VHH binders against CLA biosynthesis isomerase (cla-dc). Designs and how they scored, part 1

Scores and structures below are computed, not measured.

Target 1, 281 residues: CLA biosynthesis isomerase (cla-dc), of Lactiplantibacillus plantarum (Lactobacillus plantarum) (p0dx41)
Amino acid sequence: MASFIASDQDVKNFLTAPSMNDQEGIGFAYATDEAVLKALIPAPLKLMAPVVCGYVVHMGKPTFSAPYLEESLFALVSYKDKMMGAYPINLLLHGPGAESGVIAGREGAGIPKKLADDIELRRNDNSATATVERHGKTLLNVSWTAGELNDPSIMKQFAGQLALGKEAEMNSFFYKYDIDQHEDGTNHFSNVQLVATQLRSLADQVEPGNLSIQLESTDDDPFGELKVLKPLGAAWFHFDTSVMFNTLKLDEVDAATTMPKLLTGRYDRSFFNPKAATYII
Below, numbering starts at 1 at the first letter of every chain, in headers, positions and changes, except where a header shows other numbers; Kabat numbers aren't used for antibody chains.
F, E and O stand for the ipSAE by ESMFold2-Fast, ESMFold2 and OpenDDE, each averaged over both directions (binder to target, target to binder). V2 = 0.75 x the mean of E and O + 0.25 x the DockQ between their complexes.
Where letters were taken out, [cut] stands.
Atom coordinates printed by the task and the answers are left out, and those that the model quotes come from them; centres of patches stay.

## First folded at step 4 (VHH; from C6 with D50A T59Y; framework vhh_5c3l_4)

Design bC13
Fold by ESMFold2-Fast, scan of step 4:
Structure bC13 (fold): chain B 281 residues (1-281), chain A 126 residues (1-126)
Amino acid sequence: as target 1 above (281 residues)
Amino acid sequence: QVQLQESGGGLVQPGGSLRLSCAASGFTFSSYYMSWVRQAPGKGLEVVSAISTGGGSTYYADSVKGRFTISRDNAKNTLYLQMNSLKPEDTAVYYCAKVTRWTYKYDYSTGSFDYRGPGTQVTVSS
């Protein structure tokens, strides 16, 4: 029988590096407004290109949960002109393992995860579609058709993220922070810090193709802010293994300038319009 | 060019076991959902079980849940169905199917397929 006191072996198992194995779906990229995207990136990260990347994937064998579906939109950024990687703007999860994925990612790695109301990922031979629904809107609708990228000139850059048959390492940048309750009834941000989480993935299938994409917005998830100016391309991929194997602590950052850029990806509008009273009126 | 060949069917007594195999060729087996579909005499097709590309997700019809186990070996391009505690109601022709349209969603029971094998007969009778 289980106990509220974990065994020594359970603690050791808990500390094993999390893996998102048997992962497959649609990865994509599109051009967006540079000024808008640049404004979303907290210092000291620098935007590398006016491009939004994204994916909708199924996690078939996560080590920490039942399977689930996940969506992300992210920017390509650099840190001190030496370290490059992804800056996730959002992640939405749905499915049997989704709650565990949200808890583990937010608590352990500062990842901006929320639950979607529905995610569908469907493949039909050489075409695939994905939709993400939350709070009454289809926030994302993407399709992939095997063949040419929308912009063939980006083929080498796009394919490099999905190196076939070799382990590829990539950085994802996140901001971690604490929210402290104070006796006077206010909350304060503390320990706001930039981290890089390192992933090692083995792709055993990569199929480039044409992207079609449509975004809708809600105030909780303002996807339409990242306007689609030009689809660049998509691919269907499968990762046999994908492991979060290391975390680097990089910088402590200013809360006042950083926190406004982190909240919408982590909290819904109800957090910004509190109606809870300290006293009965 | 797509070929699916089932084997392992036969006559078995109630409570017995059989293991079905399906040898696949002519397509990239590891890139497709696979399913087992059956047709009992005078009945329509029923999706019995389905399995994702890497085997991380499986579906079972309520009629077989807890008794049947689907698995795949991508290195051998082979799909399996282990059938335990067989009942007379399991009597049917069993087909291996390449899923044409597969959906990662809550419900994996929606089957669309572009190819089905010739089938293997399973008869559960005393």
Scores: ipSAE 0.015, ipTM 0.341, lowest interface PAE 6.8, mean pLDDT 86

